# VH-VL binders against q9h9l3: the designs that were tried, part 222

Target 1, 176 residues: q9h9l3
Amino acid sequence: PRKMVAIDCEMVGTGPKGHVSSLARCSIVNYNGDVLYDEYILPPCHIVDYRTRWSGIRKQHMVNATPFKIARGQILKILTGKIVVGHAIHNDFKALQYFHPKSLTRDTSHIPPLNRKADCPENATMSLKHLTKKLLNRDIQVGKSGHSSVEDAQATMELYKLVEVEWEEHLARNPP

## First folded at step 10 (VH-VL)

Design Q80 (framework fv_amlenetug)
Fold by ESMFold2-Fast, scan of step 10:
Structure Q80 (fold): chain C 176 residues (1-176), chain A 120 residues (1-120), chain B 108 residues (1-108)
Amino acid sequence: as target 1 above (176 residues)
Amino acid sequence: EVQLLESGGGLVQTGGSLRLSCAASGFTFSNYAMTWVRQAPGKGLEWVSSISYSGEYTDYADSVKGRFTISRDNSQNTLYLQMNSLRAEDTAVYYCAKTTWYGSGSLDYWGQGTLVTVSS
Amino acid sequence: EIVLTQSPGTLSLSPGERATLSCRASQSVSDNYLAWYQQKPGQAPRLLIYGASTRATGIPDRFSGSGSGTDFTLTISRLEPEDFAVYYCQQYYSSPLTFGQGTKVEIK
């Protein structure tokens, strides 16, 4: 079997009025939830908006952050050739300026059986927080201190495991 | 091999100033955050200050904030600590340390340290 | 500020024995942002463990780290003569960076 990892990234606002999302933290966990990568990342462009309420990123985290070019290389080495699980993962890949094959990508925001188990419309895009509470009875992203990308990546992997057998069978019958 | 060499320590009177330098070699200095950690005689480790790889972001312990300034010159592979308004409690061995990319804040290589003695 | 409390302050053991060192945090050190260092007299500290349980490059496998949240442990399975030193834990989860006060492992 092909190895599987889960990823979650935090973005800050750069560019005009801070509306460009730039990578500022990335966490990657293995199938069992063990951390393979977790680093703060300093964008090459000036940070206009830390988006701290959601990202958990503050100016202090930029002090020891890894340069974007270096972090990108490290992350891509981990992702290449593996099944990568994420939630709304296209945002993470965009921030990484990276293309991952669709056949090896699993997006928990677009898995109809997962929504069905949560008693949600199959084609709706549900938040990671909502699915995790409904299906794992666990509260994540609590409070206003920002999110833990490690916590989010671990929750994402556990959510995928709930539908892994069914979804992998579906993908074998209906290749992307 | 990675090497960090501190210099600039010595005896100084209370209220005086000193500038510490740390010469780095054996790694791409401009890609790593750098940290100063001190240790008073017979005491434990105390974080003093850190600086981002670019020099844009800095952070300080409350005990030195407003008196010490961390800076770096990436073209010369050198880290600096400007110490002003020195107090007796600043007496310590000052270590220059390299931050690792893994674990964003753990310190994988340290210099030999330079002794700063502040007396009245 | 996260305060790290190490115990015991001094651990008196003989070569070949197991050493277990504790580090407790005043609040949760999320994401296991905890490191362990070894310091010998007259020398700079040496990184042993980061991420609570990952050994740094070149560190012998007799050193292991464990724990999460507020309770962390450094274990040296079989003490060698060169392992008698002072050990410090450090958190890098939140500013300011803080170290424990140290545990001295000395020859009995």
Scores: ipSAE 0.470, ipTM 0.804, lowest interface PAE 2.4, mean pLDDT 91

Design Q81 (framework fv_amlenetug)
Fold by ESMFold2-Fast, scan of step 10:
Structure Q81 (fold): chain C 176 residues (1-176), chain A 120 residues (1-120), chain B 108 residues (1-108)
Amino acid sequence: as target 1 above (176 residues)
Amino acid sequence: EVQLLESGGGLVQTGGSLRLSCAASGFTFSNYAMTWVRQAPGKGLEWVSSISYSGEYTDYADSVKGRFTISRDNSQNTLYLQMNSLRAEDTAVYYCAKVGYYSTGAFDIWGQGTLVTVSS
Amino acid sequence: EIVLTQSPGTLSLSPGERATLSCRASQSVSDNYLAWYQQKPGQAPRLLIYGASTRATGIPDRFSGSGSGTDFTLTISRLEPEDFAVYYCQQYYSSPLTFGQGTKVEIK
């Protein structure tokens, strides 16, 4: 496969009123959508709000979770030197306390050609769910029990593939 | 060598108590969630209880809730299962296992098991 | 509780043949949180497959897992004498964690 991966993280609320987003699950898939990494992660701070409606995280998932420091090391080892695709990926990198080079980062929430194909304004930030439904005819994040980060990472990679040739050419002419 | 060594099994009477221990070596015990799985003679596998790497979070099968307590001592690299109010149907080989990849339930390292026989 | 049903209960085959073992879940096991274990008499179980299709370290490539949702399969492409054992599937998607009842692969 190509040296390209897609990532999606789930965050829970820690800190005052649960307003801090702390990593609680991370999924990474390869170019073909095969899972390379998927772990529940126990934040170092007390969880105030599981945000279950979106994260899919419940207290039971913390029982077998990997310590944050260990998970972070594993994840960074996979991401380093690769093209990393995500949706609103800044949030994932922030939760990982990680800086990934912009030249190797692809954010499907900020790719104008992708919005154009979805008949959406080029400068709008569209949700992963909307773009996936419009362009792939697939419903993700269904129900009220939270999202699957594996499903989201797979959808994100497939969305990027729709504009990969065009966008890589654009980036070659306009290096970040 | 990665190893889990179990002890504490034996014969106990119904209503009695027993504490199982599992000594870990060859890996950083405090980095992994641990579990107990049992197997009645001639039967299949049944999950009993799990505990987080820190000991803060625990979970139990409904059949043992309120009677069994899982705990760990990370300074001694030891996992425990305190079994109270034992019933004949608790008779089984009890396995200690380490949670591996995906950390949500797949068990990559197992002890050899310790037999618990509950009789009247 | 997710109930896992394995079939067949017993599979009688000769060395060199392909074994196909089924595990059906009473409800969807999302994210492929399904594992397969091998157990020989008097021994602890051994992890073969996790994430429905990923081979555990040291497991020969004749073992493969497939499936998603409610239907999962363990395939042993060419049975070796040491492969005659009992096989269990396990879901780790939902609490309580559950195992199938087992499939015994025995020599014909």
Scores: ipSAE 0.623, ipTM 0.859, lowest interface PAE 1.5, mean pLDDT 91

Design Q82 (framework fv_amlenetug)
Fold by ESMFold2-Fast, scan of step 10:
Structure Q82 (fold): chain C 176 residues (1-176), chain A 122 residues (1-122), chain B 108 residues (1-108)
Amino acid sequence: as target 1 above (176 residues)
Amino acid sequence: EVQLLESGGGLVQTGGSLRLSCAASGFTFSNYAMTWVRQAPGKGLEWVSSISYSGEYTDYADSVKGRFTISRDNSQNTLYLQMNSLRAEDTAVYYCAKVRYYGSGSYPFDYWGQGTLVTVSS
Amino acid sequence: EIVLTQSPGTLSLSPGERATLSCRASQSVSDNYLAWYQQKPGQAPRLLIYGASTRATGIPDRFSGSGSGTDFTLTISRLEPEDFAVYYCQQYYSSPLTFGQGTKVEIK
């Protein structure tokens, strides 16, 4: 397998009025879209808002969920030293309380060639759902029962592969 | 090595109570969700109850809701199942099992105790 | 509740033969949250497969899992004498957690 993975996380609301986003599910796939990691994660703080419409997370998923400290260790072991692809990935890294080097990070919400292929303004921040529909002719995040982080991670990797050669060449000439 | 040892099973009358214990060793007990699964004589497996690593979240099969209480003592590495208002249909071998946390497809039970028999008679 | 139906109820085979066991769900088991367990008389169940197709640690490669959605299969490519046992599928996608009723693999 290549040294590249894609990640997508789901967050729930903790802290005052549920305004803090805490990690509650993480999915990681390899270059070919095979699942390397997919766990529900129990935050160390009390969950105030499950945000179920977006997260797909309910109280029942917390019973067997992996404790945050263990999940974080497992996830970081997978991510360290690899090229990590995500969509608006800074939110995922924040929830993981993790710093990943910019040189090894690929954010499909900020790749101008990808937007260009989708006939979108190069510097606009487009949703994963929109780019996936436009470029892969696939509907993701359908319905009101929440998103599949596995589905989102797989779509994110496929989107990156459309511009991989061009974007890696750009980064080699213009290191972050 | 991971080891789970159940105790507390025995013969009890209908309407009675019984408390099962599961002593865990060989892993950091306080980091894992735990589960009770039962098997009636000659029958298949039936999930009974699960508890989060912290003890804050619990879940129960409809057949035992309101009668059974799952709990844990992380300082003693012990899982409990308090069974009240026992019925003949609760007769089974009760297994303690550890939830697996690794990679995709988490929540299956990777380690099981040998079980403790609970017989409920009139 | 997701009901899991296993077939056949009993599979009579000889050592060296291939065993194919079916598990069908009444509703889609999303994200392949399906496991297979082996149980021998007087013993606790043993985890074989999780995530529909991932072998648990220490499980011989003659055991393989496949399928998605509502139709799952456990295959034992060449039966060894120690493989004659009862096999259960289990879904952990939604509460309540449920097991199939089991398939007994017995010596012909």
Scores: ipSAE 0.200, ipTM 0.703, lowest interface PAE 4.4, mean pLDDT 89

Design Q83 (framework fv_amlenetug)
Fold by ESMFold2-Fast, scan of step 10:
Structure Q83 (fold): chain C 176 residues (1-176), chain A 120 residues (1-120), chain B 108 residues (1-108)
Amino acid sequence: as target 1 above (176 residues)
Amino acid sequence: EVQLLESGGGLVQTGGSLRLSCAASGFTFSNYAMTWVRQAPGKGLEWVSSISYSGEYTDYADSVKGRFTISRDNSQNTLYLQMNSLRAEDTAVYYCAKPKFRGSSYFDYWGQGTLVTVSS
Amino acid sequence: EIVLTQSPGTLSLSPGERATLSCRASQSVSDNYLAWYQQKPGQAPRLLIYGASTRATGIPDRFSGSGSGTDFTLTISRLEPEDFAVYYCQQYYSSPLTFGQGTKVEIK
């Protein structure tokens, strides 16, 4: 009944020595994997490290990037009241400067049944790349040109769907 | 209703200059990147230049770098293209284009276009 | 720069027929960052599809986009008289933004 979306964000380095992670791209997909939002986002602070190997972000992407405050408003309108799926999703929420209710948050890096299906220790934090390869037989985050947040969000939703019935039943009996 | 109205086109000699304007209404102009796209007579579409919402970041097609300058006046809801050192190859209809979403690079509204003819 | 090649150059069809237009990229267009436009003589382009397959607001469902990587297709399932126009694809994955050379859909 409650709508579900998956999110993945890319961050660039701002602040001293580029140590602060600032939102620079956000992708949101629906239950079927259709893209609802995918925008490059202009941080309010000067970018000192694009982190291109991981983020895929280059200076060219900043020309048409949405200002952070505006992007944040649009993203929060999509997320509010929905079940939000992500992988290590606390990093995405931190970059968005946003607190999503735990009861509506699903983190595929912290779902024991998912690790069990991948033949991994239930309490280990496994990478999205590893779980996707083991459970969906797909290679994501390939190459050195950076990650696709659309690809990552889609993979995250499909991983959650593998354990959705079991995990939702668990959460109903054991609310967070 | 979104409207984009270009002006400033006309006949100009090679080596001359023109400034194109695009008056925007019906949306919050200051929140959107804006783009110029041109089309030579009987030819396809060619991207010319884009500018960020604040004007801080700009990008240009290689064919116009150093000759054209994109700028904007958010207080007047107006986009500009200053064209210097014009060449015969710059002859085209110039369109002002609004991105569909604030940061997207695909365009849901276009102006009527303004014709620039560069003669030797 | 990513070069987009559209084919055929001209497609001659009758109302009611299906039109299939191809757009091929010289390099992979990641994240389906491809749009399609319709342009009629003397008019500005009209956005039809973005994200390779998402219809823009107000676009009839007879228009559909598909494809990924280097091969993209625009399909018009049943041509209406108003659909005879030139169609352009555009990639927005890498700078510079580039358009295909266009496919003219003309009445037979």
Scores: ipSAE 0.075, ipTM 0.662, lowest interface PAE 5.4, mean pLDDT 90

Design Q84 (framework fv_amlenetug)
Fold by ESMFold2-Fast, scan of step 10:
Structure Q84 (fold): chain C 176 residues (1-176), chain A 120 residues (1-120), chain B 108 residues (1-108)
Amino acid sequence: as target 1 above (176 residues)
Amino acid sequence: EVQLLESGGGLVQTGGSLRLSCAASGFTFSNYAMTWVRQAPGKGLEWVSSISYSGEYTDYADSVKGRFTISRDNSQNTLYLQMNSLRAEDTAVYYCAKAGYHSSGWFDPWGQGTLVTVSS
Amino acid sequence: EIVLTQSPGTLSLSPGERATLSCRASQSVSDNYLAWYQQKPGQAPRLLIYGASTRATGIPDRFSGSGSGTDFTLTISRLEPEDFAVYYCQQYYSSPLTFGQGTKVEIK
């Protein structure tokens, strides 16, 4: 069987008015929720906006952060050939400047059975926080320190497990 | 073989200044954050300061803020610690250490250290 | 600042015995951002464990780390003569980076 991991990235604002989302932290967990990777990452461009309320990133985290080029290489070695689970995962792949095959990608923000279990419209994009509270009875992204990408990656994997059998059967019959 | 070699330690009077150097070899120095950690005689380890791979970001322990300046010269593979307004409490062995890639806050390897003695 | 308290201050043991060293944090050390170092007299510290439980390259299997949140443990399953040293825990979750005060493992 093909191995599965979950990923969550934190981005900071770079470029004009901080509008470009640049990778500043990445966490990857295995099927059981064990951490395989978790590093702060220094963007090659000047950080204009830390977006701390959401990212949890502060200037202090950049002091010891891994250079983007090196972090990207490490991350891609882990993702290649695996089923990768994420929430709104296209944002993470864009920040990594990486293309992952659609057949091996699982986006918990676009899985209709998950929304159905949460009593939400099947084709709506629901937040990770909302789905985790509704379906796992767990509060994530709590407090003033921003999000933990480890916590988010773990929650994302647990959410996918709720619909894994059903969704994998759907994908086998309807390849992306 | 990755090596870090500290130099510049010695005896200095209170209120004086001293500059420590750490020469790095065996790795691409410009790809790693670097750190200074000190140890007073017979005491434990105390983090002093860290600097990002580019030199753009720095951080300091409260006890040395405004007195010490960390810097690096990537062209010469050298880390520096400029110490001003030295106090007796700054007496310690000063270690240079390299950050790891699996976390930028833990250190491997460490240099052998250089002793700084501050007296009246 | 996260304060790390190590216990006991000194462990007096014989070769072949198990050593269990504790490190407690004043606040939660999230994401297991905790490391362990060994220091022998007159030498620089040596990294043993990072990420609370990941053994550093070249470190023997007898060393293991465990714990999460505020309670962390370093275990040496069967002490060798070269393991008698001072051990420090260190958190790298929050600035300033902090070390515990150390636990001395000495031969009895």
Scores: ipSAE 0.377, ipTM 0.784, lowest interface PAE 3.0, mean pLDDT 91

Design Q85 (framework fv_amlenetug)
Fold by ESMFold2-Fast, scan of step 10:
Structure Q85 (fold): chain C 176 residues (1-176), chain A 119 residues (1-119), chain B 108 residues (1-108)
Amino acid sequence: as target 1 above (176 residues)
Amino acid sequence: EVQLLESGGGLVQTGGSLRLSCAASGFTFSNYAMTWVRQAPGKGLEWVSSISYSGEYTDYADSVKGRFTISRDNSQNTLYLQMNSLRAEDTAVYYCAKPRYSSSYYDYWGQGTLVTVSS
Amino acid sequence: EIVLTQSPGTLSLSPGERATLSCRASQSVSDNYLAWYQQKPGQAPRLLIYGASTRATGIPDRFSGSGSGTDFTLTISRLEPEDFAVYYCQQYYSSPLTFGQGTKVEIK
């Protein structure tokens, strides 16, 4: 196996009108899909909107949640020096208040060959749910109870593996 | 070394009150949620109550809701359970437990304190 | 609430034998949010497994967890004298937190 991980974060709404996205859960899986990290995270600011339909976060998850500063330290130790795969991953890095080198970042929402395999326009931003259904014939994010970031991280890694050889060759010839 | 030491158990009459304490050491108490789990004599484990690291969020089993109050003092590294309107079915060994991280599974437990409720 | 049912209630075995303990949930436990504990007489519970299959620190490799959804298993590959105890499963997916009723592993 390679030194590669996939990440997916869930955010809740904080700040005025709940418009600020704050980290509330993070899941990280290895190349084979095994869970390396999966923790609920308590934002330092008051939660205005749990966004439960999408985040899956409810008040009961905040009872045991890890303080943001502690969780951030744990997550960064796992990500440092590794190729990190995600879907619309800039949102996850922003919520983590973290900069990951572009050369080690892989965003499955912006990989033209992946869209091509899914019979989608190469320049379109497709949802993780759509790409997973088209390419892996698997339904994720089903129901109204919110998403599982573990499920999303696992799907993201599997999607990347479909184009890994082609995309790594592209990046080697065209460094970011 | 992580240590949790419960105290405050004893014999109390139905309708009475009792306050349990759990003294924590060997970890940064203020960074962890804490939980109370009880076990009636000869029976299995039953979750009672949990409290967030800051004390802002709490949760209770339906059987104790409205009668028990969980609280903490981070300056003293101490967890509390205030038990009011005690019933015979509250008779149990009460354990305080520390989660490993944010998930509600518990890597360290105290030795427990026995609460006996009788008429 | 998710009800956890453990079976058998009692396992009578000899040292060196394999123990297989089952835990069944009344509804799906997503994300493998299931833990196993060991409890000896007069002692507090000891965490063995979390995430359905991850061994806790210091737990011997003869202990293994498996399963997903509603069916979970704890296996002790070769019983040692110190393994005769009561074992509890616990789900931490849905509130309220619930434990199984326990399986007692006793010496034959």
Scores: ipSAE 0.586, ipTM 0.860, lowest interface PAE 1.7, mean pLDDT 92

Design Q86 (framework fv_amlenetug)
Fold by ESMFold2-Fast, scan of step 10:
Structure Q86 (fold): chain C 176 residues (1-176), chain A 119 residues (1-119), chain B 108 residues (1-108)
Amino acid sequence: as target 1 above (176 residues)
Amino acid sequence: EVQLLESGGGLVQTGGSLRLSCAASGFTFSNYAMTWVRQAPGKGLEWVSSISYSGEYTDYADSVKGRFTISRDNSQNTLYLQMNSLRAEDTAVYYCAKHPYTSGYFDYWGQGTLVTVSS
Amino acid sequence: EIVLTQSPGTLSLSPGERATLSCRASQSVSDNYLAWYQQKPGQAPRLLIYGASTRATGIPDRFSGSGSGTDFTLTISRLEPEDFAVYYCQQYYSSPLTFGQGTKVEIK
């Protein structure tokens, strides 16, 4: 079987009025939830809005942050050839300026059986916080100063494991 | 191999100035944040100042804010610490330290350069 | 600032014994952003552990880190002669970056 990892990214605002979302932190965990990667990342453009309430990112984190080009290379080496799990993962891939094959991508915001287990409409896009509370009985993103991408990646992997057997069978019969 | 070599330390009078240099080799200097950490004789480690890979972002310990300036020259693979208005309590071995990509901790250190501030 | 307090200040042990070193933070160090360093007299510090529990490259597996929040531990399972040194913890969760005052592991 292919190796599986989970990813979660944090973005800050760059460009006019901070409207562009630029990668500023990335966390990757393995199947067991062990951290494989966790770095603050400095966008190539000037940061206008740290979005700290959601991202947890402050100017102090940028002092030690990895350059975007270098971080991207490191992240892609970890993701390439693996099954990558995320929540609304298209946002993470967009921030990474990266295409990951759909056959190796698992998005916990678009897995109908997972929503069904949570008593949610199968085609609705539910938040990671909501699914984690309903299915794992765990509160995440409770910090008043922003989210932990490590915590989010770990929760995402655990959510996927609840439906892994069923969903992998579905994908084998209905290849993307 | 990664090497960091500090220079510029020495004896200086209270109120004086010194500029420390750290010559880096064996890695792509322009891709990494760099830090100065000091250690007073017989005491523990104290973070002094850090600078981002580009030099755009800097941070300082409260004890040195307004007196010390960290800078870098990526074309020369050199880190600097400009020390002004020196005090007796600034007496220490000053280490140049390299960040790995994971921020905030230090995977390689230089051997240090001693700064002694006397009245 | 986050103040790191290490205990004990000095640990007197013999080769082959287990060393357990504590690092306590005045505030929570989130995301396990804690590192451990070893320093021998006249030498620069050497990175042992980062992320509270990940061994740096080349560090023997007798060194292990554990803990979260405010309480962290460095364990040396079976002391070798070269392990007698001063050990520092360091948090990199918030500015300013801070170190503990050190624990000296000395020969009994």
Scores: ipSAE 0.101, ipTM 0.698, lowest interface PAE 4.9, mean pLDDT 91

Design Q9 (framework fv_amlenetug)
Fold by ESMFold2-Fast, scan of step 10:
Structure Q9 (fold): chain C 176 residues (1-176), chain A 120 residues (1-120), chain B 108 residues (1-108)
Amino acid sequence: as target 1 above (176 residues)
Amino acid sequence: EVQLLESGGGLVQTGGSLRLSCAASGFTFSNYAMTWVRQAPGKGLEWVSSISYSGEYTDYADSVKGRFTISRDNSQNTLYLQMNSLRAEDTAVYYCAKVRYYGSGSFDYWGQGTLVTVSS
Amino acid sequence: EIVLTQSPGTLSLSPGERATLSCRASQSVSDNYLAWYQQKPGQAPRLLIYGASTRATGIPDRFSGSGSGTDFTLTISRLEPEDFAVYYCQQYSYSPLTFGQGTKVEIK
């Protein structure tokens, strides 16, 4: 059977005015929410903007961080051949400089049945925080100290499980 | 076989300076963050300082900030701790330790330790 | 800084018994960034557990870690003679990195 994992990445700003999003943390959990990977990652370029309010990343986290090239290899080894669940996952794949097959990708920001269950317009892009509160009655990304990518990956997997049967049947009838 | 070999410890007077070295082998030193942890005689473990794989980022315990400097030479596979303005409370065994992947911030390999004794 | 308080200070037990060691944090340890180390007299510490519950390479399965937030536990299910040592917890969720003061597991 094909395994499923959920991923969430945190990015910091590099390049001119911090406009480039560079990977600085990645968390991957299995179907049951157990952590398979969780590392701070040191970008190859100078960090201009930590984006701490959203990323939760501070200069202190760069001290023990894994080099980007090494972390990328570790992450891709986990993701290859698996169904990968994420929220606005194209941003994570871009930061990883990685292409994952669309047939094995599940984006909880673009699953109409999930929005429907949350009483949201089917084609709207809802935040992970909003969907998790509406559907799981759980508050994530609490406070102003930034997000936990572990918490976000776990919430993302739980959200997908709410629509997994329905959505997998839909995808089998309507392949991407 | 991962090996960390420390040197440079000894007896030094208060206000003096000392430089510790840690020679690493058995792994790609330039790919890992490194740490110094100390232990006063009969006491517990105290984190002292850490340095990123590149040497660009460093961090220090408040008790040593401004007095100690961590550095590394990736071409020589060597970690250093420059200790200035030494105090009696700096007396301890100083361990060099390797930061692990998968649980970065915990330490999977440790050196034998080198004793630093600070006296008046 | 996150202060880690270990209890009890000393556990006096016999081989074959279960040891349960507590580590409590003054603030929440994010993402289970907590490790456990074993130290024997005259030796460097040895990593046992990281991520609160994941055993390090080569560590026997009688060692297990559990807990989250501010309350963590190291359990040794059936003490062997070589397990009598000092145990330290360590958090790596926030700078400065901090260790607990240690729990000594000694033979009764």
Scores: ipSAE 0.692, ipTM 0.877, lowest interface PAE 1.2, mean pLDDT 93

